VH-VL binders against b7kms5. Designs and how they scored, part 33

Target 1, 80 residues: b7kms5
Amino acid sequence: DTFETVRNTIRIESEVDESLRQLCHEERITKETWLEAAYLYLCEKPEELAQVIQLAQERLSQRKAIADYKRAKTMQERFL

## First folded at step 19 (VH-VL)

Design w_16
Fold by ESMFold2, fold request of step 20:
Structure w_16 (fold): chain C 80 residues (1-80), chain A 125 residues (1-125), chain B 107 residues (1-107)
Amino acid sequence: as target 1 above (80 residues)
Amino acid sequence: QVQLQESGPGLVKPSETLSLTCTVSGDSVSSNYWTWIRQPPGKGLEWIGEIYYSGSSYYNPSLKSRATISVDTSKNQFSLKLSSVTAADTAVYYCARDYTLDEPSEDFTIYFDYWGQGTLVTVSS
Amino acid sequence: AIQMTQSPSSLSASVGDRVTITCRASQGIRNDLGWYQQKPGKAPKLLIYAASDLQSGVPSRFAGRGSGTDFTLTISSLQPEDFATYYCQQFFNYPFTFGQGTKVEIK
């Protein structure tokens, strides 16, 4: 059971990815194990989990707004 | 969990206006593009059009300006009206979330990730 | 409008087979292409976006390839739940257009 893994593709902002990669290298862990550990730690800490979820929602909204702006600009340029 | 649900009359008379509503749960209609797609029985998919929640919209020219999509933020819904229908407009109608994914270097990707179950609208009698 | 042409329109295959579906655009669309799976009586389900990126929860036996005008969807080992109709769709320019569909049936 503990050997079962799931492969996923994620997109991480470049500065965050660089920082996370450096941390994982320094601590001799992988991004995968860091993600698992972070989630498991937060599962039992509802106040801290709520803060992380709030930040994640804010970042999601910001990235979405940027993407929608790029889309609107590009599609208008193609028609006008 | 994001869910979309189409609602509206399943039977519409020729020359009248087809009117459908998509109710959005688990997401805000004020945060995305939203789209309508249709599929005549036994045939392929046709994109009808889309709306960005702030009002910008575009429609398939094959529908000759008969389609209008609108948003009702107070009910978290978006709607389709298709005027002057004929038997050729008989189809299963789907609403979908029209997602824009951020990409590097001024780029973006579009996909339709959540779909309603579909509702058959028959134009007859 | 950008025409999307799929081939074949239908194919028969056995569980375990490798199947390949082709989608051709009438002009260059970069990688702005998605693949959708539709089972009878159900809404389409997103499989692949940006020509080659798997949607979350889609098995790795599905693979998308291509750029420009020529695209493929490959199922490396067909499973019973993969018998469905597959559509490509371009998102490069309005109107967004679908391919005609490819029905994958049991041989």
Scores: ipSAE 0.514, ipTM 0.830, lowest interface PAE 1.2, mean pLDDT 90
Fold by ESMFold2, fold request of step 20:
Structure w_16 (fold): chain C 80 residues (1-80), chain A 125 residues (1-125), chain B 107 residues (1-107)
Amino acid sequence: as target 1 above (80 residues)
Amino acid sequence: QVQLQESGPGLVKPSETLSLTCTVSGDSVSSNYWTWIRQPPGKGLEWIGEIYYSGSSYYNPSLKSRATISVDTSKNQFSLKLSSVTAADTAVYYCARDYTLDEPSEDFTIYFDYWGQGTLVTVSS
Amino acid sequence: AIQMTQSPSSLSASVGDRVTITCRASQGIRNDLGWYQQKPGKAPKLLIYAASDLQSGVPSRFAGRGSGTDFTLTISSLQPEDFATYYCQQFFNYPFTFGQGTKVEIK
């Protein structure tokens, strides 16, 4: 019952994903165990966690801008 | 976290303009598309239109160009005006966040993930 | 405009039943489809986006399938809180249109 897992979908930038896949392969771990370990490690380090959160917010803004650009371009082309 | 709240008069006279405001908290109006949807009592949902915060907008042709959506970034709000209303415009009006999720290649997906509670607007004398 | 047709318009089911709702688009919309749940007197709630992706916080008993013109929402084991009206909506082209809704009632 402890350590129960949840299946979900995440989307990762292709270059980051490739690098992470290669790291996990070389270290003989999985992406999910890496994510769990990284989060648990950072929970004990408030200053480092804050820096990761700031970077995550910057990346979120960039991904939203890219998505909105794709949407505007595509929907303009489709609209009758 | 993210919350949307509709505000405006619940009663509007025929031929007048229906005017509603959606106040956004927990997110910035300056980062998304924003949409209005309505639902006549006992009926289904009808998309009214959307706006991107920088000004581009699209509307349902069924409203015959009577709808206008605008953004006020300083108040973190967006608004709906529907002109020349009749009894047929009586409905619950919802505002919603109109989110664009990035997908691989040239793809994206759209969903309305946060909705206001809805406000009933009745058109009568 | 792209018409979205749901089937059935209503259904009655018991707790624990498997429920399937169908949504058909009048033309191809790829996977640009969402499913929403609306309880009486409340705003719609997003369940499924991109035809099959489960929104965060939505129970895993909900599943979406399909692409193109034919889509389904399945509740694998109906719960009392699943009594609601369900709507599909396409996001392929303007105007964004909803299905007419499917009312799920507890038998």
Scores: ipSAE 0.608, ipTM 0.864, lowest interface PAE 0.9, mean pLDDT 91
Fold by ESMFold2, fold request of step 20:
Structure w_16 (fold): chain C 80 residues (1-80), chain A 125 residues (1-125), chain B 107 residues (1-107)
Amino acid sequence: as target 1 above (80 residues)
Amino acid sequence: QVQLQESGPGLVKPSETLSLTCTVSGDSVSSNYWTWIRQPPGKGLEWIGEIYYSGSSYYNPSLKSRATISVDTSKNQFSLKLSSVTAADTAVYYCARDYTLDEPSEDFTIYFDYWGQGTLVTVSS
Amino acid sequence: AIQMTQSPSSLSASVGDRVTITCRASQGIRNDLGWYQQKPGKAPKLLIYAASDLQSGVPSRFAGRGSGTDFTLTISSLQPEDFATYYCQQFFNYPFTFGQGTKVEIK
């Protein structure tokens, strides 16, 4: 329902966040309403949703690989 | 849903090798660090070691010479071998997903978010 | 090895009480600290990561604070399901050591 919200935290790549923030500012919307609108729009478009999901999976894999690389580098320096 | 399940013998004789396998479902073993933890009855938790799926591993110095962790990507499993066990190695053994969360700049966060149910291994004649 | 010391080792409390558990590291660990809840016969469950970030599905009555060497876990209004043993764990450097645990039991 329209009165109920939940608070959560998300992490977004800095350049994507800056671009999204600028778009939202120019269009006088919030990131939250943009995310809701994008999801609701895609729910009725199976092919587009599948493409977004595949891109999201690729970005998740890349983000994870970056995190693991940072960990390996830092822990080698600290442990050694 | 991500699930981890320990399997292996619950009774091991002194001087033998303790062998445990963790079966991973709902995630790929090829995508994370993986860890083993143990807890002697009535005592606290002790980190045993970890492995990155490509084979790089790190161990608690108190156990490193006796502990070996390995990955079997074809079965989506990782395992623990602990050699030359004594009664002091009696414990509940847990496997866990060892997650690395990306953070800003060159930073990251580590946490163990999914755990197996644990399996008691008793070392006794 | 970085030693993690929890205080108190046990405590008794009533439903609705505010409970605070302390974890102290033998050297600075930044915010590389997690909190876990363990019930008898069960695996530990992650509550807090990065010292203060609440894991998904964990009630908001749990809060983590601290940085460096001194950390706290607070339960703002203790519920019947919160009677358990709580562990901190540092992730700053190998080996990834745990605190000795704090048992929270019914008064």
Scores: ipSAE 0.602, ipTM 0.865, lowest interface PAE 0.9, mean pLDDT 91
Fold by OpenDDE, look of step 19:
Structure w_16 (fold): chain C 80 residues (1-80), chain A 125 residues (1-125), chain B 107 residues (1-107)
Amino acid sequence: as target 1 above (80 residues)
Amino acid sequence: QVQLQESGPGLVKPSETLSLTCTVSGDSVSSNYWTWIRQPPGKGLEWIGEIYYSGSSYYNPSLKSRATISVDTSKNQFSLKLSSVTAADTAVYYCARDYTLDEPSEDFTIYFDYWGQGTLVTVSS
Amino acid sequence: AIQMTQSPSSLSASVGDRVTITCRASQGIRNDLGWYQQKPGKAPKLLIYAASDLQSGVPSRFAGRGSGTDFTLTISSLQPEDFATYYCQQFFNYPFTFGQGTKVEIK
């Protein structure tokens, strides 16, 4: 089979990225194929998918709060 | 999907106050910064100002003395008031989501990813 | 305020052409630069953020490059729907400012 790929910029929390990288190294796979496989697996598992989405939403909220704080602090300093 | 829509009078008399509201759907106003931008007919874009749901705001110095942006979390809206308008304030006014994204190299980055369709406001006697 | 200068102000091109638009900032803005496409009577559409990241749904023929003061938007093969006005915008400091725009017209 042939398929096209799309390049994406992915920002991952450093500790999660390190852990995932180690796993991929041990299993001789890539983070890209891990993400593809994980998504395809979850597409067939609606309950598990819902749980992952909820966790992702919580992590997004936390990441957003941190980003907004950094923005407020840094932009205030730049503006002054 | 995130959607924004501007609403308000399309005609304002000189010296009066321009008042517009942006209604947001598909996202909470408490989760992002929100901005107003305008574009005079046939001209470029001008950033007016931004607001966070907490009330913190920044304005373009060119408009700071006349511009007020507010947010209403209960209605999931934010608004623009521009006082003492003149013909120079005639423009299409856009509201947009002002998104802050975590960025490893720069701590964060900013962009306007969702825009309203824009609403023309004409200042004329 | 940080001034953003685009070049050229306008250009004529044909379908299939490679098009390059430049944007220069009056001071360093790191990678805090966005590119927008605007068609007549429509709101600007985000194409590129963080100088080089492609917004979801934007064709891969669009590419943003640069950091600091010099930035470029490239359309590798111009399509009929790409005739429009393009704007750069800096997000490094208040007030946020836009380039004057580049109108891409059909030759």
Scores: ipSAE 0.679, ipTM 0.906, lowest interface PAE 0.7, mean pLDDT 95
Fold by OpenDDE, fold request of step 20:
Structure w_16 (fold): chain C 80 residues (1-80), chain A 125 residues (1-125), chain B 107 residues (1-107)
Amino acid sequence: as target 1 above (80 residues)
Amino acid sequence: QVQLQESGPGLVKPSETLSLTCTVSGDSVSSNYWTWIRQPPGKGLEWIGEIYYSGSSYYNPSLKSRATISVDTSKNQFSLKLSSVTAADTAVYYCARDYTLDEPSEDFTIYFDYWGQGTLVTVSS
Amino acid sequence: AIQMTQSPSSLSASVGDRVTITCRASQGIRNDLGWYQQKPGKAPKLLIYAASDLQSGVPSRFAGRGSGTDFTLTISSLQPEDFATYYCQQFFNYPFTFGQGTKVEIK
């Protein structure tokens, strides 16, 4: 059994990251293997996958709004 | 599956106004910044300007006096108008999604991740 | 405006070669730099954002490094589909500006 990994930069909300790190520590796993396992599990659970996707879309919308707000303020300051 | 498509006349006469529209699918224009970039034949890329759905916009100083970008949320489109064109405005014009990513180290970062295929606009009499 | 200077303007390489392109900003831009690949008759394709983050779907042979004023794009092992023109772009301040481009040609 062989596999190849790909390096990724993951930006996680601080509260979620802290909670996830604690879980991984307690269960002696990594965030990487957690993400892999969670995805594979959901791939076999269409209804649950749909729910997670919806939640992810909502979270993305919130992230975008916050990021755009930061951009507007900062870029205005830099431009002036 | 975000897609962008430029549309508009490929030929414009000198002193007239270049008008292009970008149709967006797979994403809402109300959720991002949107930008126009152009590339004269055989040359490099030039940023024209950007717009947010709220109407706030920034332009390249080289084009600010002539360029106007607008957004139509009802059609999920944004457009570019460039007045008083000359031969120097002949270029492939691209529209793109101007994405803002939350970046812990710098608050945010920006990149253009989805581009239209581009449309050639030739200024000629 | 912030000037972005790429080097070299062009280079010739063979499949399998390690290729390095540099981009220098006229002032500090932190990590607000992107790299694009453009093939003839096509729109630019985003490769790297935030100076070093690989865009989804981009092969791992592409790598971006640097911060401040000096940046590099590296192709660890050049593939046939990698012959193209590459551009850097800064997003630190208006107007956003591009490097003049680096054409990677087949030797």
Scores: ipSAE 0.711, ipTM 0.916, lowest interface PAE 0.6, mean pLDDT 95
Fold by OpenDDE, fold request of step 20:
Structure w_16 (fold): chain C 80 residues (1-80), chain A 125 residues (1-125), chain B 107 residues (1-107)
Amino acid sequence: as target 1 above (80 residues)
Amino acid sequence: QVQLQESGPGLVKPSETLSLTCTVSGDSVSSNYWTWIRQPPGKGLEWIGEIYYSGSSYYNPSLKSRATISVDTSKNQFSLKLSSVTAADTAVYYCARDYTLDEPSEDFTIYFDYWGQGTLVTVSS
Amino acid sequence: AIQMTQSPSSLSASVGDRVTITCRASQGIRNDLGWYQQKPGKAPKLLIYAASDLQSGVPSRFAGRGSGTDFTLTISSLQPEDFATYYCQQFFNYPFTFGQGTKVEIK
């Protein structure tokens, strides 16, 4: 079977990215196929999926806080 | 799901103050920037200004002297006031979520991902 | 203020056509560029953010490219629901500014 891909920029926390890249290198896979496989795996495991979603929501909250801080800081530097 | 809804009078007399409120659901007003955009009939889009829940705001210089945006965290709303209106202020007014996406290093990017349906405000005597 | 200029202002196309819209910034804006679709009587809908990232729920036939001053929105195969007006917007500096719009009409 064939499939069509979609190109998207992925922004990953640096320490997680480094660890993931190392794993992918060792296992001769890519971060892209890892993400696909992990998602598909979790789709068949509702309890584990819920846990990952919770973790993802927490990480998003932290990332958002950082982004907002950067923005605020930039505004202060630019206009004050 | 995030939803925004504009409310306020659709008719304002010249020299009076346009007042609109945006009610947000599905997301907390205290977790994002929020923005107003307007579009005169048959014309393009104009950014009015933005506000953070803390009260920090920035306005389009074209409207800065007349525009005031405020946030009410208790009601999960934010509002727009535009004073001394004229016929040129006739437009559909949109509120939107102003999202900040973290980028590498000290960078970030912005986009407006959720919009209200818009409300027409006509300035007429 | 940074000026955003779209080309063309309008175009006619048929279903299945490849459509490309250009947006040029008066100065470098890195990747701080968004694309919106607007249909008559409706609010703008975000299609692309950060110049090339596809917004959730948007069909993969939409693609954004570019960085710096020149950006493109491409619809690989135009669908009936794609006839609309498209806007670019820069988020690099205040005030945020929009392109004048590109109306995609049915041929």
Scores: ipSAE 0.746, ipTM 0.926, lowest interface PAE 0.6, mean pLDDT 95

